# VH-VL binders against Probable inactive ribonuclease-like protein 13 (RNASE13), part 2

Target 1, 136 residues: Probable inactive ribonuclease-like protein 13 (RNASE13), of Homo sapiens (Human) (q5gan3)
Amino acid sequence: MDIKMQIGSRNFYTLSIDYPRVNYPKGFRGYCNGLMSYMRGKMQNSDCPKIHYVIHAPWKAIQKFCKYSDSFCENYNEYCTLTQDSLPITVCSLSHQQPPTSCYYNSTLTNQKLYLLCSRKYEADPIGIAGLYSGI

## First folded at step 3 (VH-VL)

Design a7 (from r6 with heavy chain W105Y; framework fv_romlusevimab)
Fold by ESMFold2-Fast, scan of step 3:
Structure a7 (fold): chain C 136 residues (1-136), chain A 123 residues (1-123), chain B 108 residues (1-108)
Amino acid sequence: as target 1 above (136 residues)
Amino acid sequence: QVQLVQSGSELKKPGASVKVSCKASGYTFTEYAMNWVRQAPGQGLEWMGWINTNTGNPTYAQGFTGRFVFSLDTSVSTASLQISSLKAEDTAVYYCARGPYDYVYGSYEFDYWGQGTTVTVSS
Amino acid sequence: SYVLTQPPSVSVAPGKTARITCGGNNIGSKSVHWYQQKPGQAPVLVIYYDSDRPSGIPERFSGSNSGNTATLTISGVEAGDEADYYCQVWDSDSDHYVFGGGTKLTVL
């Protein structure tokens, strides 16, 4: 199988799914500051990503949305689907940064539908989040 | 090594058509988006749009619909830009540039560029 | 449509620090990329994700991005740095890349 798709699913599970939502140590001021610090270490880079999404739902529940990916998201070059149900999501948005030493994030917990990226059209694995559903 | 090699310069009269090609090598063609950028004489860079190299679907920036067509020949790893009904204001250097597909984090940088193709439209 | 504003020109003496700004509404919420273009040549990516350097780009190139202003900083400027510099972002609202108007860096 495509090795990049296998790596994509693993990274998505590790970096974008957190269920139940973890409480980071008191040394971190807010959920996203703890999570984004972990991610920067995991990705072996020192950049401050502008936005990151985290889903708070079990992997098996998320995986089922990629059973049939009815769309293709051109910007991602991946199959995608709009989740039928709203999901609990934390949006980590960069508030300010002090390169290279620190990144500061706002944590926004919301419950909404999202566009999920899937590794193939049928019976696929989730590999990313294209964005949140903003309308209707 | 990654290379994008564009076709040679073109001198055309108003009303003619031109096709600029961009041949990719040194990587898997379908794993990266191909972007087109225009630069009129003495002016800045202007993004024209991109084409998904896996699906062949183009996306055009406002102002580059109608007369402009992005296409692919995946068998030779080549992207092409065709401009029909040429006008004097189409005189520019046209660049192809390799871009990443967006994932969860978004990655929007053009890491390799073609050398540019000069299109001159004059009577 | 989203607009990026750059000064048309910046002049700096050799060995000094040049700062090229890129203004945009809430640009700190976007990732900024910077390109160097020398006369008659294709642009070259010099900074991506606000502050990361591609392999082969000297350490004296750095970037920052906060609020409404992104900045490309070139320390210890050399004659070979003389070029046009362009900032770029992806505007998710329009699904379009946007370039700044470009800044001509003159090294005396």
Scores: ipSAE 0.012, ipTM 0.653, lowest interface PAE 8.2, mean pLDDT 84

Design a8 (from r6 with heavy chain D102T; framework fv_romlusevimab)
Fold by ESMFold2-Fast, scan of step 3:
Structure a8 (fold): chain C 136 residues (1-136), chain A 123 residues (1-123), chain B 108 residues (1-108)
Amino acid sequence: as target 1 above (136 residues)
Amino acid sequence: QVQLVQSGSELKKPGASVKVSCKASGYTFTEYAMNWVRQAPGQGLEWMGWINTNTGNPTYAQGFTGRFVFSLDTSVSTASLQISSLKAEDTAVYYCARGPYTYVWGSYEFDYWGQGTTVTVSS
Amino acid sequence: SYVLTQPPSVSVAPGKTARITCGGNNIGSKSVHWYQQKPGQAPVLVIYYDSDRPSGIPERFSGSNSGNTATLTISGVEAGDEADYYCQVWDSDSDHYVFGGGTKLTVL
């Protein structure tokens, strides 16, 4: 059992999967402002990423896509697969920031196929999102 | 603690080949990509490409195909750049630089650089 | 191929503010990194992700990135800031890094 793989999939589940989609946290303006603030605290990282994706689907529906993860995404140094189904996704895009304290995000809800990062070749767990499928 | 140490300067004749090495220390070699950057005398920085240190798969920028080869020896945490059929226009300082793989929270900066290796091609 | 445009040179008096621009199509949608290179030395990362500073870089260095222009701003310029400055982005369309042509900062 690979401890690194278990940690990766757990973090992905915690930070990038939100099903059913919750209302924005009390005290925040918009979904992504609340979520991104939570994530920065959870990861103990003050960076304001330009973009973050959140999938609104049950874990088991997402996990099945990594069953045949036999492609390798060089830029991510991870195995990867394109989802066969479009998934409901919130795209959090950085609008502006006041370093080091505040990041402000726009929230966009969309339905798209995406490239999942998988913990290994075949029978793997999802560990991240490489990007959205541009042909959709 | 993190260091990239490059091989010494080289003086070569046109048509020869050269191999520049870059030894990494202070981190897990395979968790970061290795980039190569060229700087001709009096010119700017020019990205040549990168090599995935986990897979060994190189990616070359436009203009650096054919004569340029990126390779690894992971047992000694070393990346190498080989230039064959050297030409006068290959005269430059060659840098290796550590870069991150693209992540969900990914960074595209080069946070550590080798000291540079001067390659001079002259008859 | 994606192109970053920098002015070849910028001159500034000691103690004043220098601004070095980096132009690119929709560069505001990309993350811009800035490197300082002094003569005979390897480049040093001074700004990453548009506006963040690495440990050890003084607060006089700041960055911004919006629309088609990213800017490196150096306030209270010192003689030791004389260097070439390069902007850099990752171009996701080509999966390649792109450097600007560099700007020589002269402190007069």
Scores: ipSAE 0.064, ipTM 0.713, lowest interface PAE 5.9, mean pLDDT 84

Design b1 (from r6 with heavy chain N57K; framework fv_romlusevimab)
Fold by ESMFold2-Fast, scan of step 3:
Structure b1 (fold): chain C 136 residues (1-136), chain A 123 residues (1-123), chain B 108 residues (1-108)
Amino acid sequence: as target 1 above (136 residues)
Amino acid sequence: QVQLVQSGSELKKPGASVKVSCKASGYTFTEYAMNWVRQAPGQGLEWMGWINTNTGKPTYAQGFTGRFVFSLDTSVSTASLQISSLKAEDTAVYYCARGPYDYVWGSYEFDYWGQGTTVTVSS
Amino acid sequence: SYVLTQPPSVSVAPGKTARITCGGNNIGSKSVHWYQQKPGQAPVLVIYYDSDRPSGIPERFSGSNSGNTATLTISGVEAGDEADYYCQVWDSDSDHYVFGGGTKLTVL
């Protein structure tokens, strides 16, 4: 439940979960351009992130993956786990920018397993996405 | 009040066709997918597929392609299931149930169900 | 094809606790929904997303899900709880909803 979420989980929920997937008005140049514009306003940050992931699934379904975090991702200093199910994901990739005010993104829809960052090893909340699983 | 109201029971001969309707009320029809579930006499629930109420695109479960057609009449918030070339094994109660769109994954809830329509196929 | 396994029947005395299991490979990574169906009636959602309860469902209904087993728990069982109970998940590998075979709860 939102009221019981830690700060990291609330930020993740706000910035990386979009369910059901929102349709942006025609004035926006695609999904990611609308979303990333919103995020920059919300975070009061004018930087253009090079890549951003958005999961289109219910929060409860995503929380499941952090019930037991099977790894610790040293680079992120956080527990992490590979999702057991493929999830619908939008990948927002920075295409170009008109410094500094406009960022332009490509929107790519995919269904993939991903590495979730979790707030602790057991009974945790998702707090971020480390990356997509590329497979062997 | 959210409600799904289905059409009445049908008794048909083998080879005939039947159309079962499901009228939704109490919510914005296009914000939820409509699922169809079959239950043969004395058997469990079997998911048949769903239809996107915003786009009209049907998605059928394995085993329910061909003779089964999902359709919509958005102007009256109604989803329909048509079964052609009826067989004895089609005898069942058919339910409609509200759920999320197929573009999202994970677990889905069927929070509201129609009362069911009994279709009996006998010679 | 993903399969959910439920016991065909469970018997319980009034006032006692009934536990209905739903077995599936790595089901703990999925969200499980539970439906109650009384004879001649449509199913009713009693638990969603493993453990959440819809408005109007008594507190004596609870759920859990971990590893390979999800469980619907009904405490203080009443005669009116006698019904068939079905578990359900979305299987992302097949893009199909899957129902368990159902468990008939008998209150003796």
Scores: ipSAE 0.007, ipTM 0.502, lowest interface PAE 15.4, mean pLDDT 82

Design b2 (from r6 with heavy chain T55K; framework fv_romlusevimab)
Fold by ESMFold2-Fast, scan of step 3:
Structure b2 (fold): chain C 136 residues (1-136), chain A 123 residues (1-123), chain B 108 residues (1-108)
Amino acid sequence: as target 1 above (136 residues)
Amino acid sequence: QVQLVQSGSELKKPGASVKVSCKASGYTFTEYAMNWVRQAPGQGLEWMGWINTNKGNPTYAQGFTGRFVFSLDTSVSTASLQISSLKAEDTAVYYCARGPYDYVWGSYEFDYWGQGTTVTVSS
Amino acid sequence: SYVLTQPPSVSVAPGKTARITCGGNNIGSKSVHWYQQKPGQAPVLVIYYDSDRPSGIPERFSGSNSGNTATLTISGVEAGDEADYYCQVWDSDSDHYVFGGGTKLTVL
C-alpha cells in the first residue's frame, strides 16, 4: 500500500474508530468531551471542528466497505461508498468553545448508514467519513 | 510520484536576507500542509512551523516569529521561507516537509521531505 | 515545553537487534513517529503512529509506545541501517511538533 493510503487509514483509525466503545470517567461530562481530551496529544492543531463522527465497529468490518468504492465525493475530493449496514456511531457536535483551545461537545449515539471516504476506486482503505445517510 | 524540490544553497553575510523555495509535484498542493524544519550543523531536527496551503495561514513555533516568514505561490505549487536580518546562528539546512492540516482526514507525521537547502551565514 | 529524550548513540553488531528509546512524560498517550536520516540526506519516515510501517520499510523495523517510553526496534541489523534516528510527537498543549535529540546508530 501507498504511504498516503496507509497514513490516511491510520489517522482515521486512531481518531474515528472506537471499538469496543470506551467509557470515560464522570469528570469529562460525556463521551465526546472525554474523547477530545484523550485525542489532544494526537491533534495537529487545537481547532474545534463543528462535528466529529466515531464508529463503534471492528476495523476489519469497516475496511470491507471500501472494496466497492465506486463513487466520487466532490466535497472531499475522494472516492466514497455508502455502507450497506447501519453502524453504531457517536456524533460529536460542538456546543460551545472558549478561546484559545477549550471545546465542549454534545454526544449522540445513533445507528446509521454512512458515506465512507476511501483512499481510491475499488479495493481501497477507509480514510474518513463524508456524512451520515439521511434516507429518502 | 510525490516530490518536494528545494532551491539551491545560499551563502550570505550577517544582516542579509534569504528566500528558500520548495516546489511540490505529484499531488494536489492544497490538500496538505507544508512544514519547515531546521537542522544546524551537527545538531538535530527542529520544527519551525507550518503553513496551510489551502487558506494561506502560517503558524510559527516559538523562536521563529519575526525574522521568519512562510509564504505560498499556489499558481506554481511552491512554498517559501524567508529569513531576514540573517545571523550566524541561522546557519543550517532547511527542509520543507509535507504534513496534514486536518485532524480528521490527515496524519500527524511528515511523509515526504525536500532534499534540504543549506544556508550559510558568515562574514 | 515538552521534551523528548533519546540516547545520543547506540552500537549494535550486524544481525543483532538494536533498540532506540524515546522518553517523554506520559508519551504513551501521544502518537510517536520515527525518522531515519543518513549523512547528507533528508529524513525518511520509518514508523508512524507508534508501530505502523510505511510502504517500502522492511518488517525488521517495529515500534512500541507505552507509559513514559517509546521504542524503535530494528532486528537483524544491517550496515545500511547506520543513521541518526529521531522520534517525534505532536504536543497539543503547545501546538508544536517536538523532535527528540536523535540517536546515532552504529553497526560495528
Scores: ipSAE 0.000, ipTM 0.511, lowest interface PAE 14.4, mean pLDDT 81

Design b5 (from r6 with light chain S31Y; framework fv_romlusevimab)
Fold by ESMFold2-Fast, scan of step 3:
Structure b5 (fold): chain C 136 residues (1-136), chain A 123 residues (1-123), chain B 108 residues (1-108)
Amino acid sequence: as target 1 above (136 residues)
Amino acid sequence: QVQLVQSGSELKKPGASVKVSCKASGYTFTEYAMNWVRQAPGQGLEWMGWINTNTGNPTYAQGFTGRFVFSLDTSVSTASLQISSLKAEDTAVYYCARGPYDYVWGSYEFDYWGQGTTVTVSS
Amino acid sequence: SYVLTQPPSVSVAPGKTARITCGGNNIGSKYVHWYQQKPGQAPVLVIYYDSDRPSGIPERFSGSNSGNTATLTISGVEAGDEADYYCQVWDSDSDHYVFGGGTKLTVL
């Protein structure tokens, strides 16, 4: 796994945006197993990440949230913003009931606000997801 | 080659202050976070907190709020730890350690460590 | 606060396999890093992200992480492997790094 890879806007679009949500053939055991197999191919020699988020909304709808980022997420060293609206999201979680080398994922579809990483303070592009907003 | 070189050992009296420095070389200083780790004599590793080297903002673990201050001098690629009002229980080896900013998988390994600075507080 | 539990000590005969455990609630959902510390020296990263090995670390070192237990495995143990070993995770709920208490490996 390339653990020091930084995700730019193009990679974020490719790996974390899926709209409209794709259907995988019967060979895959759910949405995330299909997606994560594809992502590992893109990342070369990549291991199985513990968690991955996918947004099911048009790019333009997501991009608007980074028009102004008034927060800075210290642990990512990037500007960030909380989405005003809840977005449809699939959460891909690596199963700890299977060996990690099998890369078996559980898929959870949810509708939540999230913290977007933005490439700069103003007129920026989304480059990642810092996390989900859990309310209180 | 990446190196973190720390300042020399310190012997201090209770109530004094000490400043431990950590000079980085071999990489772009502001692209990696700097962590501080304490190890009391015969004890394990204890994470104290970290400082964002790009923004200068420190984050302290709960046990290290108040007397402990993380700072930077980016002109010389140096991070510093200052401990005020020293107590006997501050006697320890203090390490600086580099951690990446990770966008993809989260979590961070400490890939390079300073050699450690021994701080002894005694009367 | 999240807690990692390691056995204080593990003894193993030369050439045999040592297993050092790191227990934590649902630790399999987190990435575990392992550090080796020899007396009077700074810690050295030996395994990162559960099972990856930094360049320069012998193939005898491997790691796994599943459920509530992560394990550092050292096969063909040599006298030079005597050290304290620490596991570490990032706890996103508290935004803190957490170290295990350390395990002293003795080769006898």
Scores: ipSAE 0.046, ipTM 0.718, lowest interface PAE 6.6, mean pLDDT 84

Design b6 (from r6 with light chain S92Y; framework fv_romlusevimab)
Fold by ESMFold2-Fast, scan of step 3:
Structure b6 (fold): chain C 136 residues (1-136), chain A 123 residues (1-123), chain B 108 residues (1-108)
Amino acid sequence: as target 1 above (136 residues)
Amino acid sequence: QVQLVQSGSELKKPGASVKVSCKASGYTFTEYAMNWVRQAPGQGLEWMGWINTNTGNPTYAQGFTGRFVFSLDTSVSTASLQISSLKAEDTAVYYCARGPYDYVWGSYEFDYWGQGTTVTVSS
Amino acid sequence: SYVLTQPPSVSVAPGKTARITCGGNNIGSKSVHWYQQKPGQAPVLVIYYDSDRPSGIPERFSGSNSGNTATLTISGVEAGDEADYYCQVWDYDSDHYVFGGGTKLTVL
């Protein structure tokens, strides 16, 4: 029944940071279909994640946001911070699925501020994205 | 093996207080949230809220503010629910359930549950 | 507040297929989990993330979720499957878990 796997800093770098942005992974229709297929295989999970974010910025720039993390996101049990700048982000959103094996994603490129998850230890490396800031 | 073991049944009079405990074992207590779920006689499951086991901060669902208090004793991997000023409407089975912190996939599930604690409020 | 709607009861003959629905506005954009509760017992997770099955749960149990309806499907129903079934989602707008009202499955 242990179905939890968290992305550590190394996996976050590999699966959620892509700079400069590569157009399309070979063998797939669209950016997100390739990435999400790879991610599901690496995480050893058969479900179709509803949403996934990819940041197109240098790793060192992203790491710096966590140095100023002074907030805690309760539902993620991790320190978190709102980025001061909008970042180029690809949003992978589930379009449709054919259980149990096939997931199909839309790829949307946007510029948004985001809530970045930092290790539960203060000033640690980034480990995930809690969500996008709507700007309202 | 993961286990959540709850305290025994309670019979209380209106106006009294009750404290239900939930002792966790078989995993790292602070890596999972603890949720509380109520089930009144003959009724469905009702989520009451959760407590962050790392920070100790509780979150209560609408309808469970005020008289209900979630707390922790991390040294013994135990979460507790206290209900003050008991009313007849509080008669129910109270469950603790282990839930994940949302890190990836944006979803949650309760993979392990306590056996339930029956709280009966009668004169 | 987000609401999940389940039929109060479903009856099925032994060996047949039972389908229990869970209705919610745009529920296909959420991940649905299903719990089985037998009389006098705590709930047991039988399906998570729409269609995944926990270790120990028979392959007769499956799930789907699209549009405004999620469905729990139990094939080859056995007397021991008689129970209340609840769907559940995490609602990001309210930061709350929401349960459906429950469906009593009767095996006649």
Scores: ipSAE 0.055, ipTM 0.690, lowest interface PAE 5.8, mean pLDDT 83

Design b7 (from r6 with light chain D93Y; framework fv_romlusevimab)
Fold by ESMFold2-Fast, scan of step 3:
Parts: C-alpha cells; sequence; structure tokens
Structure b7 (fold): chain C 136 residues (1-136), chain A 123 residues (1-123), chain B 108 residues (1-108)
C-alpha cells in the first residue's frame, strides 16, 4: 500500500489532536513521553521524530482553518495555511533515546499560531502540522 | 508499472560538467520526491539529497552543495543532476530513487530506483 | 553524523540461514529499511519498517530491530541471494537518510 494514501484527516486527528487533553501512560515522565510511546506503537513506526506537535482544540474548529488555505508547503508537498488564532499546543521535542526501544521527550505547553497542512485531495481537511509561526 | 529510466554513461575530463537525467513513468510525477544516491566504484550507497517534484525546490545532503544541482522538467516527468567542475573523486554510478515526502509518520523507503548512470572522470 | 555499521562480508552455505547485522546507536528506536544490490544492478527494497516485505519479496526474507542492532535474516539461502545488502534509516534528528556501508553475502 501507498503510504501517502494512509495519511489523511483521520490519521492527523488520531496523532496530533488531543481535545480535551488526556493523560497518557507514563513510560518515563511527562505528557509527551506517554503520547509518543503510544503513537509509535499504534502506527508501527519505530523512529523517534525530532519534534511533534499536538493541538488541544476541537476538530471542527481546526477544520475551519483549512477551508480557505492557498499557500504551499514545500517539504510536505501539500497546501498549508497559517492559523488566524493562536491554539493551545504541546510541543514534544526529542531529548535523547534509550534502549531497547525508547524515545525521551521534553513537553512544552504553549499558545501559538501554526501552519496546518490542508490537503486538497482530502477536501481541504487538515492532515498535519508543518511548523509553528514563530518557529521552534 | 513504475519505471525510472536514466541517461547513458558519461566519460568526462576533470573540470568538465555532466548532466544525468532520470525519466519517470507509470505514476503521477509530482506526488513523489526524487532522491539522488551515489555509489563510487567498489563502495557503498551515499545519499546526496532530494528534489520536490511539484515545486522544483532541491535539498542537498552535507557535502553535495555547490557543484551539484538538482533540477526538473515536469513537462516530461524528468529529474536531472548536474555536476560542475568534475573531479576524479566524482567517478561513480549515480542513481535516482523515488521516495515519499516528509510527513508525520510518513514512509522513508525508496521503492523504485533508476538503473544508474556511470560517470567516469579521467584524464 | 548518525552512523550505521555493517560487517563487510558474510558467508553462508546454500540452504542455511544468513544473518546480516546493522549496528547503530539506539537503532531500535528507528525504522530500518533493507536493500539488495546484485552486481551491475540497481538496489531493490527487500524489507521496510524493520520487518515488512514489499510485494514480490519471498517470505524467506525477514527483519528485526531492537536495542543497538537491526538484523536482516535470509532463511533457506539460494545462490540467487548472493548480493550486497544495505540497511538504511531516516535520521529524524538530522533530517537525513543514512545508509550502512553494505554487506557482501557470499553463498558457498
Amino acid sequence: as target 1 above (136 residues)
Amino acid sequence: QVQLVQSGSELKKPGASVKVSCKASGYTFTEYAMNWVRQAPGQGLEWMGWINTNTGNPTYAQGFTGRFVFSLDTSVSTASLQISSLKAEDTAVYYCARGPYDYVWGSYEFDYWGQGTTVTVSS
Amino acid sequence: SYVLTQPPSVSVAPGKTARITCGGNNIGSKSVHWYQQKPGQAPVLVIYYDSDRPSGIPERFSGSNSGNTATLTISGVEAGDEADYYCQVWDSYSDHYVFGGGTKLTVL
């Protein structure tokens, strides 16, 4: 199967939207360590992403930002838009890796505008986060 | 029925330039990134970078900036690699390989490769 | 910066099992892909995401990845399996693809 066909609004909802914010199992410490451990297992991806973003807002509100996206994000080869409002976001940044299969993340809660990936193939639904407005 | 067909072998003198092409067929060209991989004689595979086939924007691995240029001709679904000021150390087989774009939880494998283009730099 | 280490060669008798290792710091936290390259040919993807097989790759090929070592296992080795094998990861920390140095599998 084409991996690009597996990526869509449903996958984005599962991996990057957490509203209302839930408590994940603690592998080491903090929100991101629990979330990232769960997500890597769920998606069968053993890679430790350098950075991951989680939005704490209702899905319907996030979909509205993509309704009129008209910019393009190079590295993702998808349309994107800057959110007009700052959103509560948890930034998971890779601190270090520990054997046998573990990633350790720092958790930072912030309110930021961000670049949403809005695939025209999926009726302009959000499918990912390209980055934060101020850059982290 | 995805196919990547590269241009023929090249024999060049030091200081010359060369352009290696990679023609794609059997899929929508702009939906996949094109990667370039070098293999010097008797050596292993070395990733050189990739080019966004929709926008034409290249990304180079460390050590492949300056003399190396990735480009596209989307009207004929072709990606190209140009090497200027050729050195003996550039003697290698150059491969193009189809890869995914950078997505959260995206694929990182190269599922289709060109047959390779041998570039020989000698006096 | 991130480095993958493979033995330069592995020899195996026909019908036996070959194991080709790929060493990397905490590689078990990364997704490993494996390529087969026969003389004069382009590489062919034989394993992706540690243990998955592309269509057309025989079930004799399998993979594992934990701790500091990923392993490509070829059971019931055939003469046609003689090739160079390369491991590969996407290093999300540096945003680069990294290949191992390659292992020549000889079937004696």
Scores: ipSAE 0.007, ipTM 0.590, lowest interface PAE 9.9, mean pLDDT 81

Design b8 (from r6 with heavy chain A33Y; framework fv_romlusevimab)
Fold by ESMFold2-Fast, scan of step 3:
Structure b8 (fold): chain C 136 residues (1-136), chain A 123 residues (1-123), chain B 108 residues (1-108)
Amino acid sequence: as target 1 above (136 residues)
Amino acid sequence: QVQLVQSGSELKKPGASVKVSCKASGYTFTEYYMNWVRQAPGQGLEWMGWINTNTGNPTYAQGFTGRFVFSLDTSVSTASLQISSLKAEDTAVYYCARGPYDYVWGSYEFDYWGQGTTVTVSS
Amino acid sequence: SYVLTQPPSVSVAPGKTARITCGGNNIGSKSVHWYQQKPGQAPVLVIYYDSDRPSGIPERFSGSNSGNTATLTISGVEAGDEADYYCQVWDSDSDHYVFGGGTKLTVL
């Protein structure tokens, strides 16, 4: 019998968390090319996003940061928090597009703090990434 | 039949510039990436980078930025490698090789190679 | 940077089996391609994606890849198999192609 992949609805856990970091399936050129291809296939009318972040840490460790989500990020209209620890992150940045549907990404591994978007003030769940911390 | 035909050998002095061409035939040129590979005398194969033949966007491997330029002329199905400010260490055989038809879904092996272009840099 | 290690030379008697190894950290998670290069000639693809053969390559060429070692196996070796052999992978972590240093096969 055929086996179909069923990932839950589009949410932060399935699209931005990958722990431990999976070596992408054979047949893809680069981690981000495999991941972004999968993401575009799950979303209707998906274009090529310019940037995407993936955190390589267990969900429970990430959830703890939103326990104290007492800041508000105006640009996202959501509560947010700066991670207290640097986290291993893959940055997927759009390199170029080849019509009609191909997107080509660079994969950059880094270890830094980031701003998490949280679903509410205190005891919230992570729902996105606002950006990476510059350190200055 | 798929063929990659490269330009003839070059003998240059240090500081000169050289342009190596690779003409493709037997397939749709813009559907496949084109790779450049260097082989110094008596040494192994070294990947220099590739160019997206549909967009013209090049990617260079470590050590091949600056003096090396990948370019295309899609009207004649030709990819070119230009090396400026030639140094003795650039003496090598330069190969073009066909890469994947698609970055995400295509096969990554180099299924067809040019015959190679010898570039000799001597004073 | 990712590195592929090959023995510089392998000698084999005619009709015997040659095994050329390609060592790399967790190389079994990558797809390995093999090229044959004869003196004065361009490389020729002989095995792709670990074990597949292109049209025109004899069945005595085979490949395997697991753990930290990929292997090109040539059974019933002929004098015409004398060449340099190179392994190659696409390193997804760096988005670069990596070649092994090459192995000279000598049929003695």
Scores: ipSAE 0.000, ipTM 0.514, lowest interface PAE 16.3, mean pLDDT 81

Design b9 (from r6 with heavy chain E31D N54D; framework fv_romlusevimab)
Fold by ESMFold2-Fast, scan of step 3:
Structure b9 (fold): chain C 136 residues (1-136), chain A 123 residues (1-123), chain B 108 residues (1-108)
Amino acid sequence: as target 1 above (136 residues)
Amino acid sequence: QVQLVQSGSELKKPGASVKVSCKASGYTFTDYAMNWVRQAPGQGLEWMGWINTDTGNPTYAQGFTGRFVFSLDTSVSTASLQISSLKAEDTAVYYCARGPYDYVWGSYEFDYWGQGTTVTVSS
Amino acid sequence: SYVLTQPPSVSVAPGKTARITCGGNNIGSKSVHWYQQKPGQAPVLVIYYDSDRPSGIPERFSGSNSGNTATLTISGVEAGDEADYYCQVWDSDSDHYVFGGGTKLTVL
């Protein structure tokens, strides 16, 4: 829970949306190792998040899901909505750590519905991912 | 192969405007952001900002707000820098450089650079 | 604003090892990139993510980054290595890139 980024729309757009899905330079072992290495450097912490989600869809398409954000996700203290469509998502899951601070991730591409966190009730902006519909 | 080709040198008077272009080839233009870097004569590299090539949204470093405008023409894979109300202190070589991921702000590297455009502002 | 400090110049004899430092507060927690710029030319990426080398860059170029200092090391220095070298980081606090002031490497 604490590892999911529950920050404003700009940060969600920056850290959790990647469309079209990029190819990392030679030297990275898999999508998530490239992305999470960059994220860790940007956030300037030595912790390795256990899980991170990335959506591979245009921002415009994702924004539409928060237009009717009428549910409240108590655990996140935010409004939320279940996407009506399955979306291509990469799940970055921590495989192992090599001390002192190196992190290694598995990259899993999946297509499924997800719970989006929305900035307010109705006519809102996406601000995070509460979870995947299937609980992967 | 990846190339960034910039427009030719410009000689301008104070108060004029200039537009520097950077044409990309050899990759999908919208997969990478475009950065702008300035180098005044005999000085080091100074980051000016970047533009998201998919959304068209620019981000400017604090010293480059106002007179500087980043823009795109995605139909020809070209990013442009416009400087208005030119001052002598704008005399520099201006570089475009390919960087970050489409939606991940920041960069591991600027792996390809344009050749640079010299802008000289003098009377 | 975050500041990267480089020595203005470094001199080295041919065939010896040059070390160019880049100082910054807790720079070891950031990713450091290094660029080589020869007179009249655009910069060229020589090291990215502290120690990774792009294709085409000789193995005698290496990098390290820990604590408050990142270092670019060039072994077996050749006359063709004369250039200005710049370090660079992304500063997440200000949301901008920061370049060091540059180091002129002279091979004498």
Scores: ipSAE 0.000, ipTM 0.513, lowest interface PAE 13.8, mean pLDDT 81

